# Ledger of designs, part 7: VHH binders against q8kes1

Target 1, 126 residues: q8kes1
Amino acid sequence: MNLKVKGARDVFEYMKGRIPDETKEHLFVLFLSTKNQILRHETITIGTLTASLIHPREIFKAAIRESAHSIILVHNHPSGDVQPSNADKQVTSILKKAGDLLQIELLDHVIVGNNDWFSFRDHALL

## First folded at step 16 (VHH)

Design o1
Fold by ESMFold2, fold request of step 20:
Structure o1 (fold): chain B 126 residues (1-126), chain A 119 residues (1-119)
Amino acid sequence: as target 1 above (126 residues)
Amino acid sequence: QVQLQESGGGLVQPGSSLRLSCAASGFTFSDYHMHWVRQAPGKGPEWVSSINPSGSHTYYATSVKGRFSISRDNPSKTLYLQMNSLRPEDSAVYYCAKEWEYDSGTYSRGQGTQVTVSS
């Protein structure tokens, strides 16, 4: 993959046209190179996000397979409200801890809506 | 190149108000969330407030909610922070920021403006 992300706005722009059914909630992971280029993305869940549906083993297995240096989480809200839920915060915390141990950093979690986004990193939640 | 210039800081008494301004250039201001971040001596940076590109949604740290108000004027490429009911613990250098830069691991921010709240 060629597209470099410099910050959360680039992540938001990347996700345009890449959410199969915008009426449903999706969680994606982006796998990044050492240059913060998107290697590829993968859908983790479809439907209401809960921490019980997140399996760090499978995410980081894929990250290792892709030779990812770091990852970014992306989650869409079909509504116009991009504020993180408690479930969003729990998922982020779990994956940050796993990434810290494996030395594959979770750079950000970006929630995307219709014409807006919310970055965990920008708002000091990560 | 991204340029952010903060102004409006000063020395004030507790309970006073100040309005900070940030002049932005070198990027499409209306395309980005904008942020205020502050740093007190001996402490790490603290996120204070954010505003989305249109100005329709604002976000505040719990320590400042109800006292501070963020706003933006997209035609003039200016970000504002109205600070009311100032307390000594609000004393810090206040920075205007465009976003967290993944490459550098820090906010893209200006040089800051000093706010000192003292009797």
Scores: ipSAE 0.818, ipTM 0.900, lowest interface PAE 0.6, mean pLDDT 91
Fold by OpenDDE, fold request of step 20:
Structure o1 (fold): chain B 126 residues (1-126), chain A 119 residues (1-119)
Amino acid sequence: as target 1 above (126 residues)
Amino acid sequence: QVQLQESGGGLVQPGSSLRLSCAASGFTFSDYHMHWVRQAPGKGPEWVSSINPSGSHTYYATSVKGRFSISRDNPSKTLYLQMNSLRPEDSAVYYCAKEWEYDSGTYSRGQGTQVTVSS
């Protein structure tokens, strides 16, 4: 029985203890079933998020491989500040469009920080 | 079961202030981000403001920045929205909302409270 995520808090809880080095920014993708159960997560990249660094083909290649119904992006901010950067927004926008075309929904993008999180869905950015 | 009950709405003139309250129950209030959303007649829901669990961080829509202030009292499980310098375009039903639910594809929200700003 895979863990079901109901909202961003569950994503935040899931990520606890799963970031190898919190001093570095990690980008993760959670692959979800039709019931919003986490099928698998994958580390996409380590380092500062930039639009040029994140390629939709890599993320959705993995999503297709995992037969994911939807995906959630997660990345941590080593500073602890969960405010999304312009780069975060750009990457999210690109992946949202790609997901829509592929009919693999980008369900949310969650930024994890120091005992806090930021959900793009919650804040009407998705 | 999640229960959210808004109050404090009313009919006011432009430039006036209102303070909305939301009584929450049925979940661990202090563990969740809370939100205000509003819906005007003929329009879709609009996100207004959010606050993190501790209250240390607040977020606002561009349309309400500098005028609205969100706050929370975790011991009493109450969410607030101080609305200053109200404008006619602020007229809407205001909803207190728990986090976006992935299954339902919407906020878990209360019945709302009507805010009407008119001369």
Scores: ipSAE 0.906, ipTM 0.946, lowest interface PAE 0.5, mean pLDDT 95
Fold by ESMFold2, fold request of step 20:
Structure o1 (fold): chain B 126 residues (1-126), chain A 119 residues (1-119)
Amino acid sequence: as target 1 above (126 residues)
Amino acid sequence: QVQLQESGGGLVQPGSSLRLSCAASGFTFSDYHMHWVRQAPGKGPEWVSSINPSGSHTYYATSVKGRFSISRDNPSKTLYLQMNSLRPEDSAVYYCAKEWEYDSGTYSRGQGTQVTVSS
């Protein structure tokens, strides 16, 4: 069966071994079923995040193609420090608004690194 | 089954200190971020503080930063919240939480402990 994510730790565990080059910042999206099973993930960007690099139309086009009920954002910080940057918060806000309009909820944004993670949802940033 | 048991609440005067404890069982405590959330009557839940699995990183809501201190003892599977310089607006039921559950749309938390800061 597809992996079900119950919370942010499961997202962190899913991403182990799935980041091609951990020295580079990657942003991924996970597409989820109505039962919070991961349908698949997709790399959105590689390199430093900026809001101008994020194209909600392409992310949600893919989400609609997958028949996703909801999405989770994941990215790594090569430094190992998982605290969110202002850019991380801006990207999250943009995609939350787009998801609310399309009724494809952004459930969480999970930053991974250095055997740790940070969940926007757990810390009331989402 | 996840079990979280909060304790250490009470009725205190403004400016007092309290130390909350949470005993955890039914999961690998050292594998999870742990959180304190609070809920005052007639209000929604408010995130207060978090600590990562190793205890090396701590996070605080701006309303409590500098006054509250979160800690954990992984061998005893216990989470703590030291609450100094308590104010009336800190009055709430305080919950120990393991993580936000995507299915339920809420924290996985215990029954809570009441903290009341009043004259």
Scores: ipSAE 0.821, ipTM 0.902, lowest interface PAE 0.6, mean pLDDT 91
Fold by ESMFold2, look of step 16:
Structure o1 (fold): chain B 126 residues (1-126), chain A 119 residues (1-119)
Amino acid sequence: as target 1 above (126 residues)
Amino acid sequence: QVQLQESGGGLVQPGSSLRLSCAASGFTFSDYHMHWVRQAPGKGPEWVSSINPSGSHTYYATSVKGRFSISRDNPSKTLYLQMNSLRPEDSAVYYCAKEWEYDSGTYSRGQGTQVTVSS
């Protein structure tokens, strides 16, 4: 069933039980329908996130293949601290620009940790 | 059913303090980050501060850091913003917000309370 996400808390709830190895940092992309239903998610990277590891062409190739209207980025911090790093901000900026050009909007970037999350959109970082 | 009611605004002189309150109902208050957002005349909305569900982590815009303190009382479903050392630049309508809504592209917020700082 396709879950509707209304805001960042729903994204956090969706990711519960969907992170293969919580001791490692994962970056995911969620592909959304026009009704903000999650069509599917995909693991983009595993390991410490850096801007140099992010390839917008591969993310948006997948988004086009999925017929996504928009996307949400999600990553976990194994430490449980959900404050965004400079690398997190750089990745978000790059993918925001690419999404704007392709008209596949990056709706949010949600960092998940120990019973908490951080939304870039909620904190005006996106 | 979600209702957010802000109060505590007013007309004050520079250097004054105000405490804003927000009464929340129609959702599980303790399950959500809560936010303060303000909007001055002729300007777009500006995020001010956020607090996580437990109240253990707080976040502030650079313009208010050190002067404003956000807090919450989960049993009474109330959000607060203590505003100290107020400046004319802080004049705005202040809104209590539950979260950014992806469908509408804006915060889920109340009707706001006016804060005016004037000499």
Scores: ipSAE 0.832, ipTM 0.909, lowest interface PAE 0.6, mean pLDDT 92
Fold by OpenDDE, fold request of step 20:
Structure o1 (fold): chain B 126 residues (1-126), chain A 119 residues (1-119)
Amino acid sequence: as target 1 above (126 residues)
Amino acid sequence: QVQLQESGGGLVQPGSSLRLSCAASGFTFSDYHMHWVRQAPGKGPEWVSSINPSGSHTYYATSVKGRFSISRDNPSKTLYLQMNSLRPEDSAVYYCAKEWEYDSGTYSRGQGTQVTVSS
């Protein structure tokens, strides 16, 4: 039984305890079924998120491998501040476009911080 | 089931203020980000403002930033939107919304309250 995510809060809850080192920024991809069930998640990179560092090829190679219907991007902010940076927005924009072309939807991008989260979907950034 | 009921809308003149309220029930209000979304005739839904569960962080669309203020009272499960310096382009049905739902591809929202700004 795979966990179903209904919205960003569920993503936030899912990520609890799954970040190996919260003092470091981790970028995760959640691979989702057609029913928005988490098939699995993968750590893409550890460290500062930059648009130049994140290549759509890496994300969607994994997505295709997992036969994901859609994906959710997740990363934590060690600072606890969940407000997206320009880099976050750029990465999201690039992956959104790539996902649209590949018909693997970037369903959301969720930033996780100190007992809070930020959903790009919720805030009309996606 | 999730229930959201907006109130406080009306017809006002440009430059005036309105305060919208949203009564929430059917879910743990304090666990969720809450949002205001508006829809004007002939236009798609437009995100207006969001507030995190604790109320410590608020977010605003560029078009309303500096004029609108979102707040929440978790004990009473009420969401508010203080709208100042209203403009005709603010005219819309305003919806109180729970988080964006992945299955439905939209916000879980109420029936909305009409705000009309006109001289």
Scores: ipSAE 0.907, ipTM 0.948, lowest interface PAE 0.5, mean pLDDT 95
Fold by OpenDDE, look of step 19:
Structure o1 (fold): chain B 126 residues (1-126), chain A 119 residues (1-119)
Amino acid sequence: as target 1 above (126 residues)
Amino acid sequence: QVQLQESGGGLVQPGSSLRLSCAASGFTFSDYHMHWVRQAPGKGPEWVSSINPSGSHTYYATSVKGRFSISRDNPSKTLYLQMNSLRPEDSAVYYCAKEWEYDSGTYSRGQGTQVTVSS
């Protein structure tokens, strides 16, 4: 049974234990159904998150393949600090635009840190 | 059932201060970020401030940064917003919010409390 996410906290909870190496920054994409159930998550990249490394075509190719209604971007900060960087914001902006065009909504971007998270939606960044 | 009840609003002069409170119930308050959002007549909702579960991190909209202060008391399940140096443009209904809900596409929020800043 697929887990439903109601908000960023649920995303945070889902990600607990699913980051292979918390000492490294991982970028994940959660693919969601029309009912905001997690269909699947995929690791997009491991390492420093930069806008140049994020390819919307790859993310949304996967989204289409999974028949995702929407996606949530998730990445961890090894430092534990969940403050979004400019790079984080840039990536979010790019994916938001791409998602809008493809009608696969970027529902949220959640940064996961030490027992805390940051939701772009919660903070009006998305 | 999630319940959020805002209070502390009122009519005040520019430059004055107000302290809003939000009584939360129906969920584990200490597990969630809490937010203040406001909505002025004819305008859409505007995010104002957020605080993480432990209270160790606070976030503010540019428009209120340096003037507003968010805080929380987890034992009493209460959220606060200290508003200083109020301006007419701060006039709005202020809502306490649990989080952005993906299903509804908006904040889970209370009924709000009116804040009016006018000479």
Scores: ipSAE 0.906, ipTM 0.947, lowest interface PAE 0.5, mean pLDDT 95
Fold by OpenDDE, fold request of step 20:
Structure o1 (fold): chain B 126 residues (1-126), chain A 119 residues (1-119)
Amino acid sequence: as target 1 above (126 residues)
Amino acid sequence: QVQLQESGGGLVQPGSSLRLSCAASGFTFSDYHMHWVRQAPGKGPEWVSSINPSGSHTYYATSVKGRFSISRDNPSKTLYLQMNSLRPEDSAVYYCAKEWEYDSGTYSRGQGTQVTVSS
């Protein structure tokens, strides 16, 4: 049975132990069912996140492949500071728009750090 | 079940201060970010402030930054919002909120407390 995520805390808990190298920034996508169960997660990029490295085409190609109802973006900050950068906001904005067009909702974007997290939904950035 | 009960609202003059409280129960309070949101008549909900589980990090909307202060007491499961230098545009129902829920598409929140700032 796939794990259900009810909010950002569940996403944070899910990501524990799933980041291969905590010293590097990883961008993940969680693919969710209609019941907000995690169908699968995929590593999108490893390294510093920039808007140029994130292609909505690739993310939503994967989402369609997985028959995802919605997606959640997750990435870690090696510094432990979970505050979003401008790049994080830009990526989120682009993917939000793409998701809206494709009717695959970007449900949340969660930044994980040192025993803390930041949810774009919780902080009215989505 | 999740219970959130706000208190401390009232009618005050511009420039005055209020302190809101929120009593939480029905969940592990110390495991969650907590939030204040407000809704004025004829307007949609507006995020006001957030605080992480430990209280080490706080976040504020631009409109309240420097005037409002969020805090929490995990042992008593209480959330606070100190509101200073109140303005008429701060008038709204203020809600204590748990994290944004994916199923419902909104914050889990209480019944709210009315704050009215008027000369």
Scores: ipSAE 0.906, ipTM 0.947, lowest interface PAE 0.5, mean pLDDT 95

Design o1
Fold by ESMFold2, fold request of step 20:
Structure o1 (fold): chain B 126 residues (1-126), chain A 119 residues (1-119)
Amino acid sequence: as target 1 above (126 residues)
Amino acid sequence: QVQLQESGGGLVQPGSSLRLSCAASGFTFSDYHMHWVRQAPGKGPEWVSSINPSGSHTYYATSVKGRFSISRDNPSKTLYLQMNSLRPEDSAVYYCAKEWEYDSGTYSRGQGTQVTVSS
């Protein structure tokens, strides 16, 4: 009964109405089943994203607790500009490496804005 | 039901231009990012370019930036790739793609159009 995501647009649609305060940057993780159904999502940070605030241990502890097969990283830019920053790319690289070691794949990183999104996977950044 | 039909490929000399087209149907074209992906013989797929739903943002692989230009016409459900200053290493089958599919681990794409750049 859980919502299935087939691609980044489904992730963007899922996040509509699920960002508590769109004036602030939020980083979320979606935990996925083997069928790419969203088990649940979790807020990782609120505020300006930096690589120093990302703790793979805590993210993957939650993924293991949820029995997630894979994860998707999602965040919003309050500006509405969905282009990835260097910090976004560094965070993605760190979590990809951790996921590869644990065999809990980072399927995508999706930046969401008002009426647009950016998928790292679609643009070969993953 | 998603249908993507690429056209406009051919055999050209180095330094030439080609314009690729992709006719889309079976989905709401204006709701999706669209992509060009290419595959040379004996190689895996290579992402080339992307364009957002409105056409306001375009993205290019380093190997083609400055030479290729992606565009879209939402009323006609058509995606384009203008390829200038073509080189032998651009030779590949070029695919129009809707998005990366998480289930298959690849792009949702058409059958492709061959581009051959030969001296």
Scores: ipSAE 0.827, ipTM 0.906, lowest interface PAE 0.6, mean pLDDT 92
Fold by OpenDDE, look of step 16:
Structure o1 (fold): chain B 126 residues (1-126), chain A 119 residues (1-119)
Amino acid sequence: as target 1 above (126 residues)
Amino acid sequence: QVQLQESGGGLVQPGSSLRLSCAASGFTFSDYHMHWVRQAPGKGPEWVSSINPSGSHTYYATSVKGRFSISRDNPSKTLYLQMNSLRPEDSAVYYCAKEWEYDSGTYSRGQGTQVTVSS
């Protein structure tokens, strides 16, 4: 049975050991069922996260393919600092709007660092 | 089961200070970010402040930054909110929250404590 995520901490725990190279920034998308079970995750990009590298059409094409009810965006900060950048906020805003239109909710955006995480949902940024 | 119990609220004059406490149980307190949220009559819930598990990072809403201070004591499983320079617009029920729950679409929170700032 697929793992269920109840909140951002579960996302953080899920990502442990799943980042191929923690010295590089990875952007992931988790595809969730109606019961918030992780159907699968996909690596979107490796390298510095910028808004220009995020293609909502590709993310939600994958979401539709997976029959995802919702998605969670996840990326790591190689520095270990989990503070969101302006670019992080912009990407979140874009995907939130796209998700709303497609009725595939962007449930959360979680930044993973050194033994810590940051949830956009928890901090009223989503 | 998760239990959160807020205390320390009351009626105070503008410019005064209050210190809220939250007693947590039913979960591994030290593993979670903790949050304060508030709700005034006729308004929706407003995020106030957060603190990471270790306490090394704190976060504040713009409306309270510089006036409020969040802290935690993991051994006693207690969350605190020091509120200084209180304003009438700070009046609300203040809730201690564990996290945003994806299933319920809201914070796992306690019953709240009333804070009223009035001259």
Scores: ipSAE 0.901, ipTM 0.944, lowest interface PAE 0.5, mean pLDDT 95
Fold by ESMFold2, look of step 17:
Structure o1 (fold): chain B 126 residues (1-126), chain A 119 residues (1-119)
Amino acid sequence: as target 1 above (126 residues)
Amino acid sequence: QVQLQESGGGLVQPGSSLRLSCAASGFTFSDYHMHWVRQAPGKGPEWVSSINPSGSHTYYATSVKGRFSISRDNPSKTLYLQMNSLRPEDSAVYYCAKEWEYDSGTYSRGQGTQVTVSS
């Protein structure tokens, strides 16, 4: 039984209790079905996010293996401040372009913190 | 069912102020970010501003930053947009929105209120 996400708040709720060490920055990818059900998630990186750590080939290889229709990026800011950094924007842009070419859409990027989140899609950054 | 009702639009001169309101029902208002989006005739939707559930963080498009102020009153389930120093390019239908819906690929929004800045 897989959880359906309707919007960014559902993504934020899904991630509660699923971040192994909230004192460290993690980047996750959620693989979604055609009905926006979470098939599974995968940790991409641990540590400060930089564009050089993001390899679209590896993310989309996993998405294809999972038969994902679309993906969502999630990462946590241990500080609790959910405002996107320049690095967050850069990695989102790269993965959006790759997803558009492969027709595995990047639906959103959700930054999670202390009882708050930031959705790139909600703020027209995607 | 989500219901959003915008009000407060009108015809004003450049440099004027307007205050938009949005009455919300059919969801737990205090649990969600709220947004203002606008759409001019023949153009695509433009995100304007957002506010987090508690009201502690606000976000603005560069075109309105310093002129517009978003706020919310959670007990009354009401979202506001104070628009100062209005310009002709601010003319649009302004929509109150709850969140981007992944299934539909659009915001959950109201019917909108027309703002027209003269000339």
Scores: ipSAE 0.817, ipTM 0.905, lowest interface PAE 0.6, mean pLDDT 92

## First folded at step 17 (VHH)

Design l1
Fold by OpenDDE, look of step 19:
Structure l1 (fold): chain B 126 residues (1-126), chain A 119 residues (1-119)
Amino acid sequence: as target 1 above (126 residues)
Amino acid sequence: QVQLQESGGGLVQPGSSLRLSCAASGFTFSDYHMHWVRQAPGKGPEWVSSINPYGSHTYYATSVKGRFSISRDNPSKTLYLQMNSLRPEDSAVYYCAKEWEYDSGTYSRGQGTQVTVSS
């Protein structure tokens, strides 16, 4: 059945081997059930993550299509450094607000890098 | 079963130092980020500090930056928090935490250790 994610480490583990090209920044969305099971993930963008490039309507259109209870945003840093940028924070903030309005919670934002990750939730950024 | 046991708290004067310890068991300690969170009476939980599995990256809340230092010893499965230049506003129960749990909506944490900073 669908894999359950309990926390950010599980997200990190799930993403292992699922990034097509680690030399490029990929933005993914994990669609979760009410039981925090991964229904599927979708690649939203490939390239540098900027707030201007992320459209909440696209992400949540997909979320609605998948009947997701919540979503987790995931993106990799090709540099391997998992430190969130200001752009990362901005995107997270925007999607958080949108998710709240739509009652599809942005459960977490996880940055994955070289054998490490950063969870916005773990670090009180979400 | 995940077990986290904090120790090292106490009553100290402002400006003093404390070193908290957390003994972890029941999970692969070295595979997880570890966190310190604190909760003062009447307040919600506050994230304090985090450390990645390898100890190569540490994170701190603005309120404790420059004063607190997080570290870990993976072989002994122990998390530490060195708290220097303590202030009254640092008074809280300090919890060792494994991660934010999506199901519970809170940190997987121990019972905590009381830190009281008072003149």
Scores: ipSAE 0.909, ipTM 0.949, lowest interface PAE 0.5, mean pLDDT 95
Fold by ESMFold2, look of step 19:
Structure l1 (fold): chain B 126 residues (1-126), chain A 119 residues (1-119)
Amino acid sequence: as target 1 above (126 residues)
Amino acid sequence: QVQLQESGGGLVQPGSSLRLSCAASGFTFSDYHMHWVRQAPGKGPEWVSSINPYGSHTYYATSVKGRFSISRDNPSKTLYLQMNSLRPEDSAVYYCAKEWEYDSGTYSRGQGTQVTVSS
């Protein structure tokens, strides 16, 4: 029973109650079917996000294992402010390039906070 | 059945102001971010501004920051763009948009309203 995501609001709603410790920054990846249904999600990192902690090989190895057609990145800002940092932009750029090469598209990066979200795709950052 | 209808465009002089409006229906307006996107002839679409559902956070492209102001009125399901200090490079068709749709790979948007800035 897989939830379909039509846009960033659906991603925000999916993440409610699925962040183990909201006082810590988490980065997740959502693995999507050809119909943009969430197959599952996986925690990539916990703690302050930096580009040096992101290993595209491990993310896309998992995506291939799941038979994902595409992926979405999600992370929370414990502060509740959803504006992307430079690190957030750098991580997104790295994974976009890797996904384009492998033809497993990075559809969006959604930052979630207190009753709000920020979509990279909606704001033309992706 | 998303319906977005833009209005308020026109021909104005440099330095003038215009206020664009967008009437929305066919979805729960107050549940979504809303956006303005513009497109000049021979150019690709350019994101201009966004506002969150509550109206508490606004975002602007660098090219319009300080001159344009986005707002919304949730009871009337209306989105606005106040454009001040207009320049010739602001000339474009302006579109109201609901969100990027993952299935279609594009924004849900209306037919647009023409803004032309010239002498």
Scores: ipSAE 0.797, ipTM 0.904, lowest interface PAE 0.7, mean pLDDT 91

Design l2
Fold by ESMFold2, look of step 18:
Structure l2 (fold): chain B 126 residues (1-126), chain A 119 residues (1-119)
Amino acid sequence: as target 1 above (126 residues)
Amino acid sequence: QVQLQESGGGLVQPGSSLRLSCAASGFTFSDYHMHWVRQAPGKGPEWVSSINPSGGSTYYATSVKGRFSISRDNPSKTLYLQMNSLRPEDSAVYYCAKEWEYDSGTYSRGQGTQVTVSS
């Protein structure tokens, strides 16, 4: 289904039931159409997020293949605490820069946890 | 039909306190993070504070941390900002916001309430 996302709450709701093992940290990318419909999502990493595990070329290769207009990053914190870490901010900065150069915008980064979420865009971190 | 109505602004001296309120309607208030953003003349919008749906998590810009306190009352669909130790640089129009809207690339916000802090 091509769900339209209007804001971070819709991203949080989309991810319910789509994280295979919620006891592990997953990083996903959502590929979006020009109408902000989710074309599909893809798992980037499983395990503790570090900037060294992020390969912008692979993410944006997939975005180009999907004809994505923009992307959203999502990851879960198994602890349920949705405060962004330094690693979360570093990964976001790297992918923001890559997206700006390629004109495939990183629209948001949403951290999901225990019945809560944190949007980088809502908090002016993007 | 989303309506956000801010109130409680005014002209005060440095060191004063103000309490801003925002009445919300047209959406399920308790389902959303709520935010305060402010805009000084000739400046772009500045995020100030956020609170999660339950009120259990609060977030503050570094410029206001320790002085401002965000809260919400979900039964009355009201968002608050307690502003203590006000400074001239806090002068701005303060807006209540529901969330960043991906389609528009801006916050969905109310009309704002003016806060002026002058010596």
Scores: ipSAE 0.816, ipTM 0.904, lowest interface PAE 0.7, mean pLDDT 92
Fold by OpenDDE, look of step 18:
Structure l2 (fold): chain B 126 residues (1-126), chain A 119 residues (1-119)
Amino acid sequence: as target 1 above (126 residues)
Amino acid sequence: QVQLQESGGGLVQPGSSLRLSCAASGFTFSDYHMHWVRQAPGKGPEWVSSINPSGGSTYYATSVKGRFSISRDNPSKTLYLQMNSLRPEDSAVYYCAKEWEYDSGTYSRGQGTQVTVSS
């Protein structure tokens, strides 16, 4: 059975132990079913998150391939500080717009750190 | 079942202070971020403030930053919102919320407490 995520905490819990190298920033995408079950996750990039490194076409190509109803963006901060940067907000905005056009909702963006997380949804940034 | 019960609202004059409380039950309170959201008549819900599980990190909307203070007591499963220098535009129903729920597309929140700031 695929794991269901009800909110950002579940995303945080899911990511535990799934980041290959926590000393590096990883960007992941979770592909979700209509019932918010994780169909699959994919590593998008390893390294500093910048808008230029994010290709909506690749993310949503994968989403379509997986027949995803929605997606959740996840990335870790090696510093442990989960506060979103301007780059994080820019990436979120771009993917939100792309998702809206394709009718594949960007459901949330979750930043994970040392025993903490930050949800864009929870904080009215998405 | 998740239960959130807000209290402490009332009618006050501009510049005054209020302290809201939220009693939580039905879930592991200390494992979740907690939030305050408000809704004024004719407006949609507005995020106000958040606090992480440990209480070490707090977040505020620009409109309340410097005036409001969020805190929590995990042993008693209580969330607080200290509201200082209240303004008429702060008038709203204030809700305690556990998280944004993906299924419902809204905050898991209580029934709310009315805050009215008026001369």
Scores: ipSAE 0.903, ipTM 0.946, lowest interface PAE 0.5, mean pLDDT 95

